# VHH binders against ORC1-type DNA replication protein 2 (cdc6-2), part 5

Target 1, 379 residues: ORC1-type DNA replication protein 2 (cdc6-2), of Methanothermobacter thermautotrophicus (o27636)
Amino acid sequence: MKGDKRRDIRDILLHDETLFRNMNAFDPDYVPENYRYRESQMEALAVCIRPALRNGRPVNAVILGSCATGKTTAIKKIFEMVESTSEGVVCCYINCQLHTTRFGIFSQIYSKIFGHQPPETGVPFSRIYQTIMQHLASEKRALVVALDDINHLFYSKNANKVLYDILRAHEVFEGVRTGVFAVLSDIEFRYALDKNVDSIFIPQEIVFPPYTREEVFNILRDRVRVGFYPGVISDELLERITDHTMDTGDLRYGIDLLRVCGNLAEADASPVIGEEHLERALKSTGPVNLIHTVRTLNENEREFLRILADAGEDMTAGALYELFRESTGSSYSSFNRIIEKLEFLRLIDTRLTGKGVRGNSRILIPRFSREDLRRCPGF

## First folded at step 1 (VHH)

Design b7 (framework vhh_8ghr_2)
Fold by ESMFold2-Fast, scan of step 1:
Structure b7 (fold): chain B 379 residues (1-379), chain A 124 residues (1-124)
Amino acid sequence: as target 1 above (379 residues)
Amino acid sequence: EVQLVESGGGLVQPGGSLRLSCAASGFTFSSYDYIGWVRRAPGKGEELVARISGSGGSTSYADSVKGRFTISADISKNTAYLQMNSLRVEDTAVYYCARSGEYYFDSLTAMDYWGQGTLVTVSS
């Protein structure tokens, strides 16, 4: 019966037939071989790294562009090309949305170099830092670190410390060669660099403009070619996925839609992705940016979003705080820090009401719907 | 070995019609292939006039030929066609069949394989 979707879970898990030639093509971390529309950006990144392959210091870069403009893909692609060319350059990609502390950043660098996490108990930061830098010096290896969405490090006041530690390591560890690619969204942000960081950073600016609809379609089609067998999805259906992707402004949404459609068709033992699979995928796939951002939040920050979403409309900071205090026991100072963080993360907007009888009142405006939030894990 | 072979060119009067054929060998049309018709008039550059997906679903045309030309594909015969109606003297050119991996391409550098070309002359 087509209308009875009761299936044995074991049958779903053990299903042998696949529409996927390479499921990794739909992974957010996938780096395509045919990377188009970013040739000048790829060239600029290569120019920055080239000195490291010649026993020189990498050139620092600031990489600018709105969310999902191919910045992450370009960085990962150049890093793979560099590491396939030489073992003398360590390329480390770090998502600063997930790793906001000095310890967290250098633990990622440590793990990239040594293949395991540093010991957590009883080991001071200085030991991890020294181990990294001594390895780079003794092995004559350069280090290039991409700090993706570095805005999070500035918000946590760790950006200058991390940049200092990476860029000035050569002053203590003779022969260490390092460079940083600082990645920023289109959020208006001005660097608050300390003088001792500003004097050495001196980055090349590399701009990633938004993709056109035609470019988005072609990028998604490239993922289809790699990820699915021929004929699995029609051009007409891919055009519709492109339309939904353009509506979100996030290329990752389209890539995830393709993955979900393929899984649904495979579960149905269908040799092709049909209209019904897309309709089901659209109901189950939430905003990718919201899901990623929400994963980085602590329990109090998540509780804030639950209360706001449950209201179903804009609400005053005072009204939300009363409910939040009853739920979490948190101070008003702590609550205000959450507002600042969530506004910085673009999950909420704030607006002042006109002068009330007793001072200014803030209205909290969610940038997500209740339905969007409910698609996130843990909501 | 991939080959594209054009046929159906010739002399026709203004207002007349011609159908060009492009027979593909060495590969089979799929939804991952895009077949286009590119023309080159004497003393002028190359122009992409029409394209179709190898599945036959998606088509696109240059403004100069839209409404007059129709591109189609017969997957079972591994052959693409260009039906040319209401022909004008300005349509006189060598017509090339070409294959590309690009769904939407305005750049001729995206073409992987080219046929030898077939001459179309529109003259009284």
Scores: ipSAE 0.000, ipTM 0.102, lowest interface PAE 22.1, mean pLDDT 79

Design b8 (framework vhh_8ghr_2)
Fold by ESMFold2-Fast, scan of step 1:
Structure b8 (fold): chain B 379 residues (1-379), chain A 127 residues (1-127)
Amino acid sequence: as target 1 above (379 residues)
Amino acid sequence: EVQLVESGGGLVQPGGSLRLSCAASGFTFSSYAYIGWVRRAPGKGEELVARISSSGGYTSYADSVKGRFTISADISKNTAYLQMNSLRVEDTAVYYCARESGYSLDFWTGEYGMDVWGQGTLVTVSS
C-alpha cells in the first residue's frame, strides 16, 4: 500500500531495526562458507589446481551443468581457497556474457594481476598479452582462468583464439604455466575446438547435476541462517519458497525471494517474514533467468526486446527493423547480429519463410511475456 | 568427440554418379546454421561446392556444380548427403564435409567461417 513517499523512503533508509544479519548472503555474488552437496565437484576442482601449487601446470577442466547448479559458486570458492593458500597462483574468474572479445578477456586477466586497467585504448593486444605472460614467467606464477558461459565466446568466434592464447603461451614464454576452466551452462551445447587447441586442452570433465528438492531446501535454510536473525522466517514458509524455487528450476530465484521477503517485512516494521510478505514478493519478483540474461544486454539489444514486447505478438524482421532503425539508427548488419545473439540466448526464436539467396522474410517469436520483461530492471 | 566423418568416395567414370555421406557426432546439425561440402583438387585451392541450412530450407551451390549436384540432410540421423550426377574429370578432388560456425558478419552475403572439418574422402573421375 502507498503512504507518504518522502517519510516512507526516509524511514526505510534510516531504519535501525533490521531483519538482516548479513544481507550479502542474498547477493548473487555471495560465496557461502559452508558449500554443501558439491563436495565431489570441489575435490575435482582442487585436483585440477593442485599441480599449480607445486610448481606444475594446472589441469584443464570442462565444467558442465544447467543454469544455477552451483558452478559459479564452486569456482569462486575454490579460487578463494587457492589464493588464500598461495600467492604463486593467479585465479581469474571471467563472465563471458560480459566479456566476449580477446581484448576484453585479457584486460580482465591484466586487471586481476596488476590491480588496474590496461593502458589507454589503442595499445595493441600483443602488448597486453606480452605484459601478462612475461609477469607470470618472471614471478613464476601459475594462471588459472575460469571462462564462465564460454558458449558466448563460441558465439562470437573468439573461443578458440582465447583458448589458444592462454593454453599455448608456454611455447613463446618459457616457464609460464596456465590452465582453463571452461564452464558451459547449456548442457546440450556442443563446443567445437580447432585442432591446435584440442591437442593441448585435454580437459577433465566435471558435471554439476541439478539439486534435489531436499538439497534446495537445506541450501536456502543455510542462507537464512547466515542472512537473517533467528526466528525471522519459519521452516513452513521456507518450504513454500522451496516449492516455488523448484518450479523455476533456478536456485537464484529462491535466494532472491528471501531477499525481497526480508525487505518487504522490514518496510512493514514486522519482526518476522509472514505469509503476506511472501505473497507480495511472488507478485513483484520477475523470472531470475530472464533478469540475469537481460542484465548482460546493451541498450540496443534491450531496445530490440522492448519493441518486440510492445507488439504483443510475433513480428517480421523487416517490421521490427523499421522501428528499431528509427529509434537506434543502427545498420541492418548490427540488427542481424542482435537477432543471432538473442536467439542464441533463447530470448527469441526465428522462422525463415524466404526462398533463395536474399530471403528477407523472417518471423521473430518472443520466448518471454511482456509482463515478465517489465519485471526486469530497466524495462 | 566433435567430428564429421565422410564416406562414399571412390573411382567413377565420366558421366557417372556418386553419393557422399557426412555423419556428425558430438553435436547436432540444428545447433549450427549450415553444413557444407568443400573440395580441394590437385593444384587448385579450396572450393565451397554446396551448403545446406540446419532447417534444410536453404541450399546453395557453386556455379561449377549447379544442376548436377544436390545436397540434402537427415536431421534426425545427423547426416548430410551430396548426390553427384554427371561427373566430370574436373570434379576429381578430396571432398570435405564442414560445419559453419553459425555466425555471419553479413547476413546478405551469407559468408560464414568453417570451424569443424572432416578428414576428407577422395573422388576420382577417370575413364
Scores: ipSAE 0.000, ipTM 0.091, lowest interface PAE 23.9, mean pLDDT 78

Design b9 (framework vhh_7pa5_2)
Fold by ESMFold2-Fast, scan of step 1:
Structure b9 (fold): chain B 379 residues (1-379), chain A 122 residues (1-122)
Amino acid sequence: as target 1 above (379 residues)
Amino acid sequence: QVQLVESGGGMVQPGGSLRLSCAASGFTFSSYWMSWVRRAPGKGPEWVSTISGSGGSTSYADSVKGRFTISRDNAKNTLYLQMNSLKPEDTALYYCAKSYDSLWFGELSDYWGQGTQVTVSS
C-alpha cells in the first residue's frame, strides 16, 4: 500500500488513466484470437462438428486433459467459429459445476436457442424438452452441447439422464441431430454410463496434453499483449508469474494473477506492474478457493488435510497413512483414493523421491498452509 | 487420440501368476508416467503401481509390494505388470492409466484403458 493519504473512492471510480487495454483478456470466459499449441485438438473438434454443417449428425467427443489445459478455451473458440459460419448449428457450452440438474441444463439450452429463460410457473421438464427438440427439427438445426466438468453430473447422478435426453432425442423427434462434447479430467465416467447411453455415445477421444513452461509463458504473454498497454509488465516479472502458475498447475491462476496485479498497480496510480503488486496479489489469492473446495470434502478427506497441515512440511504417503489409519481406521485403498481426489482438486501434489538406498517413496506436497486451512469451516 | 489396450487377464488359482500388458498409442509414450489401477466389483479404483517415463523410478501399493513388478518397453510402447503370488483379494478389473501431466506420478490419470479382468479363485 502507498502513502499516508486515504484514496478517495470517487477519484478511483472516475480515474481516466488505465493500465488495461482490454480487461476482458483476463476474464475466465475470454476466448483469444491467437490460440496456440492446440492446432491438432482444434482440428479434431472441427472434424466432430463438420457433419452438422452438411445436414448430418455431429460426432460425439470425450475431451480429456488435466484442469486448465485449454479444453474450455478450445471449445468456446470452435463454437464461435461454427456459429460465425452457419446458423444451422446451435452450440451450447454448459459449465456442470453451475448446472447440475436435467432442468438446469435444458434451461441453458432453451435460453441459447430462444434468447430468454423458460417460463417459471408450472412448466414441467417435458414441455421445455419438447419445445427445444421441436424447434431443432422444424428449423433443421443441429445441436452440439459441451458439458464442461461433466464429473459434477455423475456426482449428482444426472449424467446418464442428460446424455440420454440429448443423444436419443432423434428417436422421438424425427430429424433432430445432436452431439455431445463431454469434458473431463478423468475417463473413469465411462464405467458409470448406462448401457443405453454407452451404446449410442461412441465418442471420439480428444486429448489436451499439459503445457510446457515455455508454452505457459507465451500464453500469458499473449494475454498481456491483448489486455495491457505496452510496457505495463516486464518479461522478468511475467517469468515469476509463470513460475507460480506452474507450481499450481492451473493456467487460470496465472491469468487471474495478471488481472489482480493490474488492478493493484492501477489503484496505486502506478504506470507499471511492479514486484510489490505481485507480492500483494499472491497474498490475496488462495483461501477463497480453498474454502469452496474444502466444503465438498467428507470427514476422512478433511482429516487427511489436517494431518498434512499439522506436519508443516512435505510428508511421505506412508508416514501420513500411519497417522491417518490411527485416526480413521481406513484401509490403504480408501487412503489412496483420497490422494487421487485431493490431487484432482489441486489441494496436494505428489512426487517420487530416490532419497536413500531404499529407493522411491511418494511425497505429499500441500498446496495450502496451516493458516489457510484454519480459515475453512470445520477446521 | 490416446488409446490404451490392456490384455493378459484371466482366471488363476491362488498362488498363481499372470502378466498384464498395455499397448499404448496416440502420444509420446516415453514422456509420460504410467500406472496400473484396479477396481474390484462394488468398490472404487485402487492404485496398484506407477513407473516413470524412463522406467528408472517405480512405486507400489503396500498390498502388492514384493509380489507385483511394473515395467515398460518404450521401443514397443508397452506397459507391463508381472503379478506373482496372487490372492483372492487381487480379483479386479485392471486398468492401464496415463498421467495427464509428465510431472504427475501416475496416482491420478486423465485416461484409463478399457481394463482386463483378473479373477483369482480356486
Scores: ipSAE 0.000, ipTM 0.105, lowest interface PAE 22.8, mean pLDDT 78

Design c1 (framework vhh_gefurulimab)
Fold by ESMFold2-Fast, scan of step 1:
Structure c1 (fold): chain B 379 residues (1-379), chain A 120 residues (1-120)
Amino acid sequence: as target 1 above (379 residues)
Amino acid sequence: EVQLVESGGGLVKPGGSLRLSCAASGRTFSSYDAAWFRQAPGKEREFVSAIYSGGSTTYADSVKGRFTISRDNAKNSLYLQMNSLRAEDTAVYYCAAEDWYDSLGEYDYWGQGTLVTVSS
């Protein structure tokens, strides 16, 4: 049709000749159609959800694996498959780094079910909870909630409350069927469960082992096939990106490296990604070449890095925020967005404290020294 | 549990002043970070101002120099003094409070909101 013969001025304005076929392929939250090397994990997740499709309760699961082993991708993919199969199962994915409160978690569940956030009048938790559970009971729908990085809920002391509210809803709302997929990187959380929660949870364990180098190469190649036009990057160059990805132990690094290489090649008006683009991408993502990355940062993001560098040690998010708000006047929401951006840019790492420190005790670990930062213009 | 109730909203002319109040029950504001948010018709909820358990304050750029947040621990109340009001300040204003133990930026407790209309 006309779509195959796009020749008008809107096509010229909207469809530049770029080397990116689909930029979304390089997004951290992209879910590929071809999801290899996790067939047994996908099957195990399907087995856990299957009872919900037959008027039974979902089976609870604990999903274990180090960072970037495909846990989030597997969960999102099985949820898409389930919801495309039946309207009778609601699948809700929640990132517990971002949603740490009972109200926050159930607002996400509410939004998933109703397509809107809860009413903007001061709404008590009990109203939101009742609305969710009454809907599930009346529509005979099951609920499966994936709590990704659930250890954040344990640090905020909300994990047992959230788990209790989800898993014991059937005791108040007849016929409600619920299940939880609790996602963890490498810690044992069962010792933190209240007796009332532990007795009902009883999860199946699903392990996501690290990818092999061959698997990483093939996954990155699949992303190249979706995201770039043919011939944009050679297999030789992709092998080198794979080597760097293996050195970090994080698949997300390789995916981001492909995105950065593509952007640099496009800025050079190059039809292909060359060796020079990879060399520049590696320098711009490395802590020793902060100048390139720091140039993209705004004033508040730079102030964050300055405070962290001046501390000379790892800092808790709370301790840095105390100093940051005094300097910038910024809200904690803005502060959290800076943490997410700087972590994504590989300028900092975050780690939870699991040693009895209360609250959301995130440790912020700089990937740069004070001296490195001071070499950057404007620091 | 903590309950928050806003009051003091109303109709004011541009350049006028208005003071919002938020009364808390169950806990004192000195034990919480507390904030004002607002939502104008057809827009997302936006941050206005915060006061932290130690007494330090922060303001959105749009209200700096015009609005002042304060707290009275004896009355267990949070206030927002709004001066030099503009038509753009028209919104429902919400009081919010959160436990001060390194929360990830989500407020645990919200009030019902109070409407402020700035119109000539």
Scores: ipSAE 0.000, ipTM 0.138, lowest interface PAE 20.1, mean pLDDT 78

Design c10 (framework vhh_7pa5_2)
Fold by ESMFold2-Fast, scan of step 1:
Structure c10 (fold): chain B 379 residues (1-379), chain A 125 residues (1-125)
Amino acid sequence: as target 1 above (379 residues)
Amino acid sequence: QVQLVESGGGMVQPGGSLRLSCAASGFTFSSYAMSWVRRAPGKGPEWVSTISGSGGSTSYADSVKGRFTISRDNAKNTLYLQMNSLKPEDTALYYCAKGPEDYDFWTSYEAFDIWGQGTQVTVSS
């Protein structure tokens, strides 16, 4: 009976009547034609790349800013501008939440240069690396690699290896010109750099400050203009989406709310997004930054967070380990690596107990609510 | 006694979807990268996709990018390939393959040396 009350799934997939003029406008990877409020940052990025267009070496950069401050959009936009202007510069954007290994990073660079992934399984890293660097040297092309959320590479202990391989390629492959844009939310990684990497990196710092409410509203309105047909959403509802976006501090949340509202209205065969669609979207849409971060976690790391969230309060490491060992069978060494990773990812904080106690004990403090975690896939 | 057993293949129309599975045993599954490789009739093997041991890194052949998704469940020792928008040229015997360990590919090399028996995917009208 329920199947008779709903449109056939195939008909839904093939339906020509849509509120979406361009579905990609609400994709996290979408680069708008008109970006806003980052003119000085765009200029700084251009200054870093400009030497590569003039047969010189790109200037390395550290791109600093909290989540969703337009860092990714600015990088992708400048890369598009550079590549539309010159074949002499290869611009490669890599999301380090998705690509955490040296093999993975260089496979992305390989694909950007050659238009296909390595064709054989078991291709050794050295062969991929040599192929990339020999191409850059022979074709006299510069390489600029943006390592977005490079914190993930530091936790995997691959950051120094990746940076070394990119930044010091010219020592083995004469004439190779490379640069790195390291994107991060804090400067903690700077102290984790090996001396042989730190000495050559020498980056320009480019800061992306938080957007104002007016800026957020205008950016969301630009996405509405591109992504929806005219009249699909009112400015009044967009103001409310802006308010919720400001409360989260994450522009991606507002963009995702727009997508969810559009899908809900379309499912209801409504020609417009109404207040009811926003209310339903608010109940179903979790914090975007937390969702992206927890997606990168393995099952043991997720189990750690579930145990901590279910306690509803701060736990000692010892108490959590007892429960964790029962569910996973993991060693204390493996457990400690999880604590280090989750603290590095800013999902938990730790502090020592025991003023006047001979030994130290750690208290684990969650940086998320139980409800927010349960909105994440797999929790 | 390393074993890889593929399943989930079948016949499907162009534009359809299939989900392939590979059940792994005899090794520490989470420590090794895994790949999907296909062999079309009358052709040699072609690499399709690779996933790191942790699942945090993935890569795809250009011909399947945006249509196929590789994933793994380390608790179940199972590798998956979600195939959407299937085309006649995707017709092949699909194998899963055990790859190298997650760490230090720069100084050491381990081939993708263990392959399963394969599962047949046929895309035709």
Scores: ipSAE 0.000, ipTM 0.094, lowest interface PAE 23.0, mean pLDDT 79

Design c11 (framework vhh_vobarilizumab_d1)
Fold by ESMFold2-Fast, scan of step 1:
Structure c11 (fold): chain B 379 residues (1-379), chain A 121 residues (1-121)
Amino acid sequence: as target 1 above (379 residues)
Amino acid sequence: EVQLVESGGGLVQPGGSLRLSCAASGFTFSDYYMAWYRQAPGKGRELVAGITSGGSTSYADSVKGRFTISRDNAKNTLYLQMNSLRPEDTAVYYCAAEDLYFGSDWEYDYWGQGTLVTVSS
């Protein structure tokens, strides 16, 4: 009767009832029809792209805002609208957290244009770059590239090279029309553009202010309306998901929680998402987010995290640097850039101790456990 | 082994010209961002000119209109054509290459040994 049977994997896989009206509503790539609270930002993005639809060059933009401000959604929505309007504009969205190298960035552009990945071996970068630019010139197509979280390219020292290659392509390939949307967090930005990039970039500044808690709740409720059947989740439970989303400062976290809760409830053959499903989702989501973030790190950044995770006590920046220098040979300035990047990625926190010989010392606090880190590839 | 070998430096009169060459080996030259840096006695290294794998070029303000950077991917060679040379162009000129697959410490992945350029009457 009630729970007499063993949980059967086949029953889970073949479960006929679904809580999801449209599972795509919870995808990171989903662009909602009812996109609220960003009308002026959408208009500004449209103004930047509009010249490309009339055989002109797109206007470059710097898109500023902290996490959970709708920058990614707005860019994807305008790109979808542009490409549905004209074949003459190629819109390429690139997550620089995942693609940190010049080869990686241009491989994404190549794939967007040609529908397949370029060969990863035996083909020089210049051939991929030339193939892209020659196509754009011959087909009279404009290219708009959104570099989301471009700070990652600065940390990998590829930002100026990528920007230069995109923005000055017309100097080598006559008739090529390109533009860049550089997306930056509202966190203090230290990395400067080279003079040769700065002179051609000349961006429009588009600011995405933080969403209020009420706006976050309404956005998540819009996703629930599209993605789930009526009654699948209560407003009370959605308020709790909103609270957790506000604590993380990332709207994507709340959207992912809804997806995971739905899957867990469906696996349990429950017609509704309950409190237990949220509790289980909260426990499982942390390690998955860590794995995604860690995947974007280079070997020196991973070594930093290994040293920090292996410490059984509070570790000062100075103490960690001595071990880090021993294993990597890196400069102190390089080490400090890693601290800035890892703080930006919310993998560590930094606190002043006030106890050093010079009265000013930093302590590094991991936002992960050693056990969770060891589950990540390469640790 | 990765190697960058600069050549073409020497003594030249103000207003004269020199062409520097950098022969690259041990890596896929055409994939790399290539640059010329210079270092005058008692000063730090200064970017002179850069060229992307796609052929896009950049120049320091002090050399714009006088210097031209170019590359020959078939010969794995980087060039710097220097015209209208001035005494302040006197420096050791270095060829540099940066790998596109992995991060670095705000330094080029590979450096040559340098070639001396002296502009003097």
Scores: ipSAE 0.000, ipTM 0.133, lowest interface PAE 19.9, mean pLDDT 79

Design c12 (framework vhh_vobarilizumab_d1)
Fold by ESMFold2-Fast, scan of step 1:
Structure c12 (fold): chain B 379 residues (1-379), chain A 124 residues (1-124)
Amino acid sequence: as target 1 above (379 residues)
Amino acid sequence: EVQLVESGGGLVQPGGSLRLSCAASGFTFSSYAMAWYRQAPGKGRELVAGIYSGGSTSYADSVKGRFTISRDNAKNTLYLQMNSLRPEDTAVYYCATDSEYDLPWSYGDEFDYWGQGTLVTVSS
């Protein structure tokens, strides 16, 4: 066991020099104290919840805006403020990419109220629903549910069911006070509400417009001020990170890019983030939105994307199914459900071939590069 | 396989009472929510009252305080007690259940299983 040049591993482990003043500033769950450019939206959300703090029903809202316009941050911030003010209001944030069923949605509400998961097998939905609503009635608590990215519930055909269940609870459980914040990133589904749901929902509309380049730069600079020590990153390099963030349209990408740059500089024992760290970060991470979307996929859905990526070009549905069946043993019906889901999630596009010799066939077009997919966990 | 059979409808004077029954078969009655709907001539179907498997109840505003929905799980029977009947209560009354969820009303106006209906006429 001989080595001429060695480094003391203990020194590496015990070295306390870091570029990060507060790494939590780059955490996806971080809620900043200074939430700029959304003051009017925060006020509108507060107005909707305020009646619940005064023994009234919350006002329902539809929250509209493209991805990464600060909708999730605003909702989490107002919910934190409300729950710190009163125990009489339960605020439940639900990501509908992860929870697409009525059972899943109400299991999240149950867990928020009781601090543990409900029984997952052999129990009717109504038992969970009754337990929630009886608690709210007996404890005289209001419930506000944010259904973030509710478009996924429209895909699963559960949106109208979930909205009906929450909004009409007072008709079965006297004195129950409920409200819904429905968050829509895709405006194409805005008018997909059933008439019976639309008549009882009656929401206030709150619009989150896209951030300007100047606003994105200032938000990223605020994160730099909280997260890094002074001088760790130059304004010139931050301008470049802003440009890449604007190209993706996703503020989360810029925030994650700062975190990765900091980690790479620290690994290099550099006191500053340089151009080389940004170049390496751009190659090691794809758009954050892609990573979050693929994390919601099951193994068969991931295998579908893996096969498509390995082809390196567009595939017919028939050609992909042959390979997919060989690896998973799945039915054509199951395969078609995956196509519908991935198309809805904007991971693939589907195009019908025109008047071909073999009639109409579907072509599957990936909306991601092979390199971007390889940067996602489990690919 | 699932069958719902309503009975108890008829002609009654304003202010009178009727008790509707729905006999259910072909499914585990005690595990499902049940509902009463009605359809007046030339109008769409509307929800009147609903009852969860656990016994919790809900009513349309137009019938609240006048109608009472109940169930007997041992007899696989749903009931609607109608008091202080009004001419506007004149309709065909339907018993309904959903095969997917234990909820008396869902996202749509359609359930998987409906009875044939029983006519209630409130007239002098």
Scores: ipSAE 0.000, ipTM 0.200, lowest interface PAE 17.1, mean pLDDT 79

